# VHH binders against FYVE, RhoGEF and PH domain-containing protein tag-77 (tag-77): the designs that were tried, part 25

Target 1, 198 residues: FYVE, RhoGEF and PH domain-containing protein tag-77 (tag-77), of Caenorhabditis elegans (x5lx76r375to572)
Amino acid sequence: KLHYAAVEFLKVQNNYVQYLKEMAVLYPEYMERFGKRVGRDLLASHNGHENVVLQIKKIMVQILPIHEMLLKEIDKVCSNWDSRYPNMSKTIGTFADFLKCCQPFLDNKADFLNKLLQLRNEDKEFDEATYMFETEVFKRGKKGAVIQQLDQVHQNFMRYKLLMLRYSEYLIDDCDEKEKAQEAIQKLENVTQAVNQK
Below, E stands for the ipSAE of ESMFold2; O stands for the ipSAE of ESMFold2 at other seeds; V2 stands for 0.75 times the mean of E and O plus 0.25 times the DockQ between their complexes.

## First folded at step 20 (VHH; framework vhh_surovatamig_d1)

Design z01 (from y03 with S33A S56T; at its last look DockQ between E and O 0.86; V2 from the best seeds 0.00; counts 0 for: pae O 2.1 > 2)
Fold by ESMFold2 at other seeds, look of step 20:
Structure z01 (fold): chain B 198 residues (1-198), chain A 123 residues (1-123)
Amino acid sequence: as target 1 above (198 residues)
Amino acid sequence: EVQLVESGGGLVQPGGSLRLSCAASGFTFRDYAMSWVRQAPGKGLEWVATIYTLGTYTEYVDSVKGRFTISRDNAKKSLYLQMNSLRAEDTAVYYCARSTYSEDIGDTEFDYRGQGTLVTVSS
């Protein structure tokens, strides 16, 4: 049971790195390709500001390498797993403070959401391209999937806290790993509080 | 569009070996976990193995552990399944699948799969 709780970190982190790449790399590239096909720069400045897709990309590009490193470390823990010496807590605890690197995104989330909605309402080709991206990449087939995914950055903090709580539950009491798990949970609680402040 | 094309199936005797291949296109292969799933005649789909994006962590259904090895080559956009010590119960159509973890279900889901390759283990 403890091993499967540890492996869930790998599965969740793999999903999150994929999300970051989708928003930082795939979405801007898709918009560029679609724009070339229809003879427009869909990522051009809008209302005197840098296009919101590029603003999101800039922040995600800063976040992505940190999370790729975390994925590598989690994969290493899982690939070398020995239930006699559980060791996920150090990895999560070490990276917890780095996870607040997403604060610039959270500070601007409402603004990004409003700009994205406005651009989709005002630019028919942008809206069509975003819809096609959602159907071809996200496999949603429903309007608004990119908008719904903007909350993934915040949700990731909650996921790691929940995963650490579950992992800690399977550890025997009064062991070194349980102590490290509680330290990691405390760090995640502190980071979660910081990102919930607006 | 996403395409997954399996190959390498055939007829083998019990105790024999086969190597299945899957050529992927239409997506960034290295960014996705990949799985093999199989369907025995008259049965539902059964998960066989998953390999994660770094190519190091793997998981297998209990019935194939120690006999099958999943691997990937991200540069060639290819997924492989080395199948050793084959048994009659391994007879199935084998599908290459792009896989995602679903937190809601707590299990792996498959958003794309190919048309499959038939493996028959018979004397």
Scores: ipSAE 0.533, ipTM 0.804, lowest interface PAE 2.1, mean pLDDT 85
Fold by ESMFold2, look of step 20:
Structure z01 (fold): chain B 198 residues (1-198), chain A 123 residues (1-123)
Amino acid sequence: as target 1 above (198 residues)
Amino acid sequence: EVQLVESGGGLVQPGGSLRLSCAASGFTFRDYAMSWVRQAPGKGLEWVATIYTLGTYTEYVDSVKGRFTISRDNAKKSLYLQMNSLRAEDTAVYYCARSTYSEDIGDTEFDYRGQGTLVTVSS
């Protein structure tokens, strides 16, 4: 049980890093290629502001390295795992201090959603390109997949807390790792409360 | 278009070794966990091994632990399976698969799979 709970962190973190790369790199690149094919700049400024896809990219590029670092640390813990000396809590607890890096995205999520929906409604080639990205590259053509993925940043915070709670349940009472697990859970709860109060 | 092309299968004697390769294209290979699955004649699919994006954490089905080694080369967009100490029960078509963890189900899914390469272990 304890080893499987630790490995769940790796699987969830792999998913999230993939999401960040899809939004920060793959989507803007797809829009550039599609635009070149149809003779348009699909990422041009809109209504006097930088294109929403590029605004999202700028924030995701800042978030991505932190999560790549966490992925490396989680992978290291899993690759060297010894159930006699469980050691995931320090990695998660230390990283919890950096989770606030996502706050600028969360503060602007509603605006990003509105701008994206507006652009898709007003620019048919942008809308077609986004649909094709969703079908060919992103998540097998599920309509609205790009919009749905805007929620992943918030949902990911909730996942770390839930994973830590499950992991902590399998630890023996009154050991050093259990104490560190409770500290990490408290840090995650504090960050989650601050995020939810927006 | 996602493409996965397996190679390296063939006929080998029990106790022998074989190395399978999988060439990937149409997606950013380094961003995905990758797996080998196999199908023995007349049987269902069996998961064999998974390697995660960094190439370090790996998982294996119990029957191949200590004999098979999964590896990847992200620069070459290639997945490998080194199979040692082969046994008759390893006879199967081996498929390269792109892996996605489903948090809803709590299990790994394979969203793309190649056409496979046949491994026959016979004396």
Scores: ipSAE 0.566, ipTM 0.817, lowest interface PAE 1.8, mean pLDDT 87
ESMFold2 (binder alone), look of step 20: mean pLDDT 81; pTM 0.813

Design z02 (from y03 with S33H; at its last look DockQ between E and O 0.76; V2 from the best seeds 0.00; counts 0 for: pae E 7.0 > 2, grease 26.6 > 24.2)
Fold by ESMFold2, look of step 20:
Structure z02 (fold): chain B 198 residues (1-198), chain A 123 residues (1-123)
Amino acid sequence: as target 1 above (198 residues)
Amino acid sequence: EVQLVESGGGLVQPGGSLRLSCAASGFTFRDYHMSWVRQAPGKGLEWVATIYTLGSYTEYVDSVKGRFTISRDNAKKSLYLQMNSLRAEDTAVYYCARSTYSEDIGDTEFDYRGQGTLVTVSS
């Protein structure tokens, strides 16, 4: 059903905004509080470089407001939904122009992964604090490892493309909304291709 | 510490109304989908309704559509369920539930629920 496909965008975007808040805000705050309890600055520079948690935070606080705005727009589309006049494609297409804001994170993903693994291996309090964050904040069954979640920024592009494809399949052929859906899909494909090649 | 405290249950006649409330604390309430689930005597849990983070989009199980209204007040960190035209089959313990992050596309799982509030619909 076309309305169900539109609502999937709302579900996915809500979950992604929560992920961004967890990484950009909650994780650094948790590490600071845990550090104070054990008498250490867990976010101190490591090997002469800014702590990887803070490096990730700086990039994600730029990404988060854009995605919060998209969430508001998707919610508005779903809340005012009229199947006679479907209108998700413009919102997603416009947003696709801004998805490049995640490029700094994607360019540094391997480095962030390596630095995070190294710090967890070398600093037992950092490792314990990260594990406790994973179990107390990422309460999602067995999932929640910070390492595993670094891929969410990249996977988000793939999810939007899949959602647009599914949404487009429920649109009638040769209508304006389906043409806009194909334009949005093309924009998402172009961004995905650029990201996958780096 | 995440806490969800339901209230507002009671005994009502068929066709009557009740309003359930859930007070939330220990987390950023406005960032989570919230749901009501219920458990009838001798049965498993049944999802009843969900309200999304901004408070405007809602979903319901078919059996309560048109009779129940889920709402939230993000400033008061409260979730509500207005139940009208109650039927005997609505008799259950009603739980407030918080959604959690899922990696599956569109899936949301529940990670916390309260103690529940009993709704009994009988003559």
Scores: ipSAE 0.051, ipTM 0.540, lowest interface PAE 7.0, mean pLDDT 82
Fold by ESMFold2 at other seeds, look of step 20:
Structure z02 (fold): chain B 198 residues (1-198), chain A 123 residues (1-123)
Amino acid sequence: as target 1 above (198 residues)
Amino acid sequence: EVQLVESGGGLVQPGGSLRLSCAASGFTFRDYHMSWVRQAPGKGLEWVATIYTLGSYTEYVDSVKGRFTISRDNAKKSLYLQMNSLRAEDTAVYYCARSTYSEDIGDTEFDYRGQGTLVTVSS
């Protein structure tokens, strides 16, 4: 069971890095290509401000390298896994210190949501392009998937905490790995409390 | 759009080997973990192996551990399955499958697979 709990970090982190690439790279690129096809700049300024898709991209591009490095470290832990010497806690605890890099996105999440909803309501070509992105790239076929994915930054913190709690349950009491797990859980709890207040 | 094309199947004797290939197109291959799944005649679909995006972590169903090796080449957008020590029970259509994430924690789903390549193990 301990090995399966460790592998869940790899699954979750793979999916989260994919989400960051979709929002930081694929969505702006799709909107640009769709816009060229219909003779519009779908990423032009809106209401006197930079387009919300570009604002999100700027923040996600800063977050992505940190999460790509975390993915590599989690992959190494899983690829060299020996349940007699569990060692995931240091990796998660170390990267918990860097998760503050997401704070600018979290501070602006409600604003990004409102700007996306407003732009989709006011610009029918933007709305159609976003819908087609949702169905062609996300493969979910459900309107609003881009909006749902704004919550992934928030939900990712909750998911790390949940995974660490589950992983810690399988560790032997009074061992170094259990102590490191509790330290990582505390760091994640502090981040989760700050995120839940927004 | 998304296409997965399997190849390398055929007729082999028990104890023989085959190498399956899957050519991927229409998506950023390096960003997805990939799987092989198989369907024996008259049976349901069975997961065989998964390889994660970096190519170093792999998982296998128990019945093929030590005999099959999954690998990927992200530059060539290709997935492979080296099958050694083949047995009659390995007879199946083998599919290359793209994994997708689920909102539910711990769930992995497949959203695309190819038409498959037939592997027949018989003497």
Scores: ipSAE 0.052, ipTM 0.540, lowest interface PAE 6.7, mean pLDDT 82
ESMFold2 (binder alone), look of step 20: mean pLDDT 81; pTM 0.819

Design z03 (from y03 with Y32H D104Y; at its last look DockQ between E and O 0.86; V2 from the best seeds 0.00; counts 0 for: pae O 2.3 > 2, unsure alone 64.0 < 65, grease 26.6 > 24.2)
Fold by ESMFold2, look of step 20:
Structure z03 (fold): chain B 198 residues (1-198), chain A 123 residues (1-123)
Amino acid sequence: as target 1 above (198 residues)
Amino acid sequence: EVQLVESGGGLVQPGGSLRLSCAASGFTFRDHSMSWVRQAPGKGLEWVATIYTLGSYTEYVDSVKGRFTISRDNAKKSLYLQMNSLRAEDTAVYYCARSTYSEYIGDTEFDYRGQGTLVTVSS
């Protein structure tokens, strides 16, 4: 149904904004609290570089406001939804090009993964704190390990493309909303293709 | 530690109203979707309503649409359920729940739940 397809955008965007906040805010805060309890600075520089957790935080904090704005717009569309006048496509199409804001994270994802694995191997207390975060805060059983969650940024592009394709399938042929949906899909395909080449 | 504490339940006649409250602590309340679920005597849990993080978009089970209103106050870290035109079938223990959308099952899941507050609708 067209309404259910539109609402899935809201549910997915709520999940993604939560993910960005978990990585930008909750994980660093957890590491600080755990570190103070055990008398260690778990976020100290490592191998002459800023701690990987703080590097990830800085990028996620830059991505987050754009996705919070998108969440507001999707929420507005869903809250005022009228299936006779569907209107999700303009919102998604407008934000599609801005979703490239994640490029600095994607360019560095492999490096972040390697640094995180290295730090967990070399610092037992960092490793324990990360495991406890995954268990108590991140709900490991449903979201997996922090390392596996680094893929969420890339997965979010794929997710929006799939959502737009499904939404477009429920639209009546030869209408303005269907045309706007196809334009949004093309924008998302271009962004996804650029990201996948990395 | 995540804590959800419900209040406002009681005995009410059919057609009456109650307002349930839920006080949240131990997590950043404004960042999470919240739900009410209920369990009628001898039955399983039933989802009642969900409110998303901005407080504007809401969803309800069909049996309560137009009678129940879910709301939240992010500054007070509180979730509410205004229940009007109560019916005997609304008799249940009502639970405040923290909710997430699971893409794996295509449905809402509840990762934390309070202890519940009993609502009895009887003449």
Scores: ipSAE 0.586, ipTM 0.831, lowest interface PAE 1.9, mean pLDDT 86
Fold by ESMFold2 at other seeds, look of step 20:
Structure z03 (fold): chain B 198 residues (1-198), chain A 123 residues (1-123)
Amino acid sequence: as target 1 above (198 residues)
Amino acid sequence: EVQLVESGGGLVQPGGSLRLSCAASGFTFRDHSMSWVRQAPGKGLEWVATIYTLGSYTEYVDSVKGRFTISRDNAKKSLYLQMNSLRAEDTAVYYCARSTYSEYIGDTEFDYRGQGTLVTVSS
């Protein structure tokens, strides 16, 4: 049980880092390539402002290195795992304060959503390219459109608290790791409250 | 266009070894978890092993633990499966697959796979 709960952190963090790269790299690159084939700059300014895809990219590029470092540390924990000496809590607790790095995205999420929907409605080639990206590059079938993926940043925060609670449930009572788990949970709760207030 | 091309299959005696390779192209290999899956004659697909993006953490189906080693070289965009102490039940077509963890199912899914390489273990 405890090892499987620890490995869930790795699997979830791998997914999240992939999401950040999809929005920061793959989507803009796809739009650029599609645009070249049809003779249009699909990432051109819209309504006098930088294209929303590029605005999202700029923020994701700032978030990504922190999460890549967290992935590396989680991978080390899982790769050297010994259930007699569980040690995920320190890693999660150490990085909890840095998870606030997503705040600029969360502050602008509704605006990004609205701008993306407007652009898809007003630019048919942008809309077609986005649809093709969703169906051919994502190829997830079960996952939603790009719009639904904007929620991943907020879901990631809540997911880590839930993972930490589950992991803590499998620890034996009154041990050092359980105490560190409670500290990490408290840090995650504080970050989650700050995020939800904005 | 995502492409996965397996190689290294062949005929081998029980107890022997083979090393499978998979060349990946059309995507950023370093950013994806990779798996080997196999299909024995007349059976469905069976997951064999997964390696995560950093190349350190690996998982194996119980029947191959201690005998098979999955590895990757991100610079060469290549996935490998070292198969030792082969048994007749390891006979299968082996597929290189790009894998994704599904939080909703709680299990690994495979969004692309190659055409496979045949491994035959017989006397």
Scores: ipSAE 0.522, ipTM 0.802, lowest interface PAE 2.3, mean pLDDT 86
ESMFold2 (binder alone), look of step 20: mean pLDDT 80; pTM 0.815

Design z04 (from y03 with S102D D104E; at its last fold request DockQ between E and O 0.78; V2 from the best seeds 0.61)
Fold by ESMFold2 at other seeds, look of step 20:
Structure z04 (fold): chain B 198 residues (1-198), chain A 123 residues (1-123)
Amino acid sequence: as target 1 above (198 residues)
Amino acid sequence: EVQLVESGGGLVQPGGSLRLSCAASGFTFRDYSMSWVRQAPGKGLEWVATIYTLGSYTEYVDSVKGRFTISRDNAKKSLYLQMNSLRAEDTAVYYCARSTYDEEIGDTEFDYRGQGTLVTVSS
């Protein structure tokens, strides 16, 4: 049970890094390729502002390296796992304060949503390209629409707190690792409070 | 688009070895977890092994631990399964799969799968 709970951090973090790459890399690249096929720049400025896809990309490329580093550390913990000396809590606790790096995205989420919906309504080829991206990359019905994926940033914090709580449940009472788990949970709670205020 | 093409299957005696290969195209291979899945005659699909994106953490079904080794070469966009000490119960069609973790179910899902390569272990 304890090993499974530790490995779930790896699986969840791997998913989240993939999400960040989908939004930062795959979506803009898909829009560029589709645009070339239809003779349009689908990432051109809209209403005098930078295209919303590029605005999202800029923020995601700032978040991505932090989460890639976390993925490497979680992978290392899992790859060297010894149930006699469980050691996930330090890794999560160390990165908890850095997870606020998502704040610029959360500050702008409503604006990104509105701009994305507006562009899809006003630009038929942008809308078709986004739909095709959802179908080909997200697979029909599995990941949902690009708009629904904007919630992943906030949901990621909730997932780590839940994972730490579950991991802590399997630890022996009154051990050093359980104390560190409780410290990591507190750090994650502080971050979620700061994020939820926005 | 996404393609996964397995090779390396064949007939082998018990105790023998085979190395399966999977050539991937149409996606950024290094960014995805990869798995081997097998289907024995008259049975459903069984997960065999998964390798994560960094190539260091791996998981195996208990029946193959110590005998099978999953590996990947991100530069060649290739997934491998080294199968040693083969047993009759390893007889199956082996599929290369791109895998994802479904957080709602708490289990691994396979969003793309190849056509498979047959491994037969018999004397």
Scores: ipSAE 0.607, ipTM 0.830, lowest interface PAE 1.6, mean pLDDT 86
Fold by ESMFold2, look of step 21:
Structure z04 (fold): chain B 198 residues (1-198), chain A 123 residues (1-123)
Amino acid sequence: as target 1 above (198 residues)
Amino acid sequence: EVQLVESGGGLVQPGGSLRLSCAASGFTFRDYSMSWVRQAPGKGLEWVATIYTLGSYTEYVDSVKGRFTISRDNAKKSLYLQMNSLRAEDTAVYYCARSTYDEEIGDTEFDYRGQGTLVTVSS
C-alpha cells in the first residue's frame, strides 16, 4: 500500500540517524569513560595523527545535521499524510544532492578501517573498550562489530533508491507525484553512480 | 543500564479510562522509538502502539485506534498511553518497550522492556 511504503522512509531514516549518533557521539563518549576508569586517554593521537575515532566523529558530525533535517521532513510528510495527495517524492528529491555529504567518509573509509584495526592490535585497553562498546550498545542483536558498521554510510544510498522504487510502484500512472518520484529516482541514481565511482 | 518502569495500571470498568506512564533511564531517550506492548492472560505479546523519535508520527494496532493515544515527553524521558473507552479485551499486562525497525524482516523489534503494569477491565 502507498502509505506503508511512505512510512518505511521514516523507519529507515530513523535507523540511520541513530547509527550516525552512535558513531559520532556514543562511541567517542564510551571510549572517554572507559579510558578515565582505566587511567588512559584512549583517544590520544596515534602514530602522529589524530585518533581514528575522533577522525570518524568529525566527519559524522558534518553528515548528521543533514540527515536530522531529512528525518524531520519525512516525519512531517508521514504525520500529515493524505493518500489523495501523496507528497514524499518532493522531500526525497530536494535532499538527494545533499546525500553526497558522505563522500569525505567514503574517501577515507579504507584508511579508517586500517587505522582502527592497527590501533586495536597495538593498544590492549583500546581493543577491550571497543569490544565492550560493541557488546553494550549493539545488544540489538544484528548490529555487528564497529568495523562492519563502517559500511552503513555507503549502503544508505542504495536504501533510498530502493525505497523510492517501491513507493513509486504504488503510485497511479500519469500523476504529478509519479513524475516527481521518477525525478527523485534519477537524482538518487546519479548520486549512487558518483559515490560508487569512488 | 537501560531501565523502563511502567505505572498507572489498575482496575477500571468497561468504558472507563486509564493513563499509563513509563519512566526511562540509562539511555538517550529522545533518540529511540518507543512502543507499548501488552500480554493478555494466557496469550502472547501483542504490539499496541509506537511513537517515533520526534513525537509526531504514531502507529496503532487496529483494535485500539481512536481509543488509545501514545505520547512522549523527551525532556522528562517519559512515555505515556492514554487509554479511553476500555473494553474487557484490553485486560493485559502493559509493557513499555524500546523499539527499532528491522529492515530485513520489515517489522519492529523490541530490545528492552519493563516489568509491566496490570490493567484489568471488568465490572
Scores: ipSAE 0.647, ipTM 0.848, lowest interface PAE 1.4, mean pLDDT 87
ESMFold2, look of step 20: ipSAE 0.606; ipTM 0.825
ESMFold2 (binder alone), look of step 20: mean pLDDT 81; pTM 0.814
ESMFold2 (binder alone), look of step 21: mean pLDDT 81; pTM 0.812
ESMFold2 at other seeds, look of step 21: ipSAE 0.581; ipTM 0.814
ESMFold2, fold request of step 22: ipSAE 0.556, 0.522, 0.536; ipTM 0.814, 0.791, 0.809
ESMFold2 (binder alone), fold request of step 22: mean pLDDT 81, 81, 81; pTM 0.813, 0.815, 0.812
ESMFold2 at other seeds, fold request of step 22: ipSAE 0.550, 0.532, 0.531; ipTM 0.804, 0.806, 0.806

Design z05 (from y03 with S99Q; at its last look DockQ between E and O 0.66; V2 from the best seeds 0.00; counts 0 for: pae E 5.0 > 2, grease 26.7 > 24.2)
Fold by ESMFold2, look of step 20:
Structure z05 (fold): chain B 198 residues (1-198), chain A 123 residues (1-123)
Amino acid sequence: as target 1 above (198 residues)
Amino acid sequence: EVQLVESGGGLVQPGGSLRLSCAASGFTFRDYSMSWVRQAPGKGLEWVATIYTLGSYTEYVDSVKGRFTISRDNAKKSLYLQMNSLRAEDTAVYYCARQTYSEDIGDTEFDYRGQGTLVTVSS
């Protein structure tokens, strides 16, 4: 019921912060180690431009602190939870307001995906290293392909809309929290429609 | 390589207490939610408790709520389970488990477990 719906935000955010850390740290580090074994810098500049893996890393490290802040706020809500006084909607609505300040990844996602596909097609060692990274992550019992991890940024925003809808369904009608939930849902809807147009 | 090593199991009378420890290595411990799961003789695995990365929010299966306390020390890369008011039904091998990503909302998955530590509650 309502407490379980609130805790779902914590589970989703905890997983997402872990995804961000893996993309910002684990993938570049794996590419560096693999490159040393094959005598190449797999993260070297491509056609005079910074390697796309490093470009993604730079954006991920900017996004990560914001999502760590959201994790702390969701954790506080869950840790102090009282179903008589539900209060998740304000935290989620505030995050949705902050989204425009963090939109650089959404604007660049298609370009990053195209650059990754191009590099994998043109550089056999880069492609093999990425495949090995994807295989190593998948061996941990869940899919984690690099392209799917980029989609997790997009999918995470969609997940928050779905979570707010589910949470709102358990709220008592005509309460302040349900009105705040509807406001948060509208803000998240605006984000998801902008992403779906790209 | 990821390693999880449980300790602190033993034989205890009903109503007694034990404290389990799990030493983690080979990964950035503070970045992962951690759980205890247990397996009673002849039974399947049962989730017992989870602690999230910040160490403040915890969840428990109903049968242990109020009796068991999960905690973590991120600096020592250690997970703990304080078990009080033990019952015969708590007899099991207890495993420290690391959470992994799940695509499905609401699902939790574990990618590593230790070898376990046996807890026996008997007179």
Scores: ipSAE 0.240, ipTM 0.663, lowest interface PAE 5.0, mean pLDDT 82
Fold by ESMFold2 at other seeds, look of step 20:
Structure z05 (fold): chain B 198 residues (1-198), chain A 123 residues (1-123)
Amino acid sequence: as target 1 above (198 residues)
Amino acid sequence: EVQLVESGGGLVQPGGSLRLSCAASGFTFRDYSMSWVRQAPGKGLEWVATIYTLGSYTEYVDSVKGRFTISRDNAKKSLYLQMNSLRAEDTAVYYCARQTYSEDIGDTEFDYRGQGTLVTVSS
């Protein structure tokens, strides 16, 4: 039981790093390639502001290295796993303070959503390129549209807390790892509350 | 364009061994978890094994634990499945599959699959 709970961290973190790379790297690159083929700059400024895709990219690129490091640490924990010496809580607790790095994205999420919808409505080539990205990279019906993926940053906080609660349920009471788990849960709750205030 | 090309299948007797290979192109191979899935005649797809992006953690369906080994070479953009102690029940078309994320915790999805390579285990 405890090993399965620990491996869920690896699955979730692996998926989140993939999400960050898709939004920070693959989407802007796809828009550049499509634009060059049709003779357009699909990432040009819109209404006097930086293109929303580039605004999202800037934030995701800052978040990505932190999460890649967390992925490496979670992978090490899982790969060296011994249920007699469970040790996921320290890894999660250490990184909990850095998970606030998503705050700039969450502060601007509604604005990003509105700008992306507006640009897709007003620029038919941008809209077509985004649709083709969703088809080729997201496989449309499996991940939903780019618009729906803006929620993944917030949902990831809820996932970390849920994972720690499940993991803690399988730990022996009154042990060092259980105490570390409760400390990590408290750190995640504090981050979640700060995030939800915005 | 994402491409996955399997090879190494064939006819083998029970107790024998085969090594499957999958050549990947059109994406950053090291960034994706990879899986082998199989389809026995007249049946649906069955997940067989997964290897995560760093190449160190692996998972297997219970029926193949101890007999099959999944591995990857990120420099060669290749995925492998070493199959030992083969049984008639292992007869299937084996597919290399690229893992993608899901919104649900604990769920995985596959967004690309190769053409498959046939493994037949028969006396």
Scores: ipSAE 0.414, ipTM 0.745, lowest interface PAE 3.2, mean pLDDT 85
ESMFold2 (binder alone), look of step 20: mean pLDDT 82; pTM 0.820

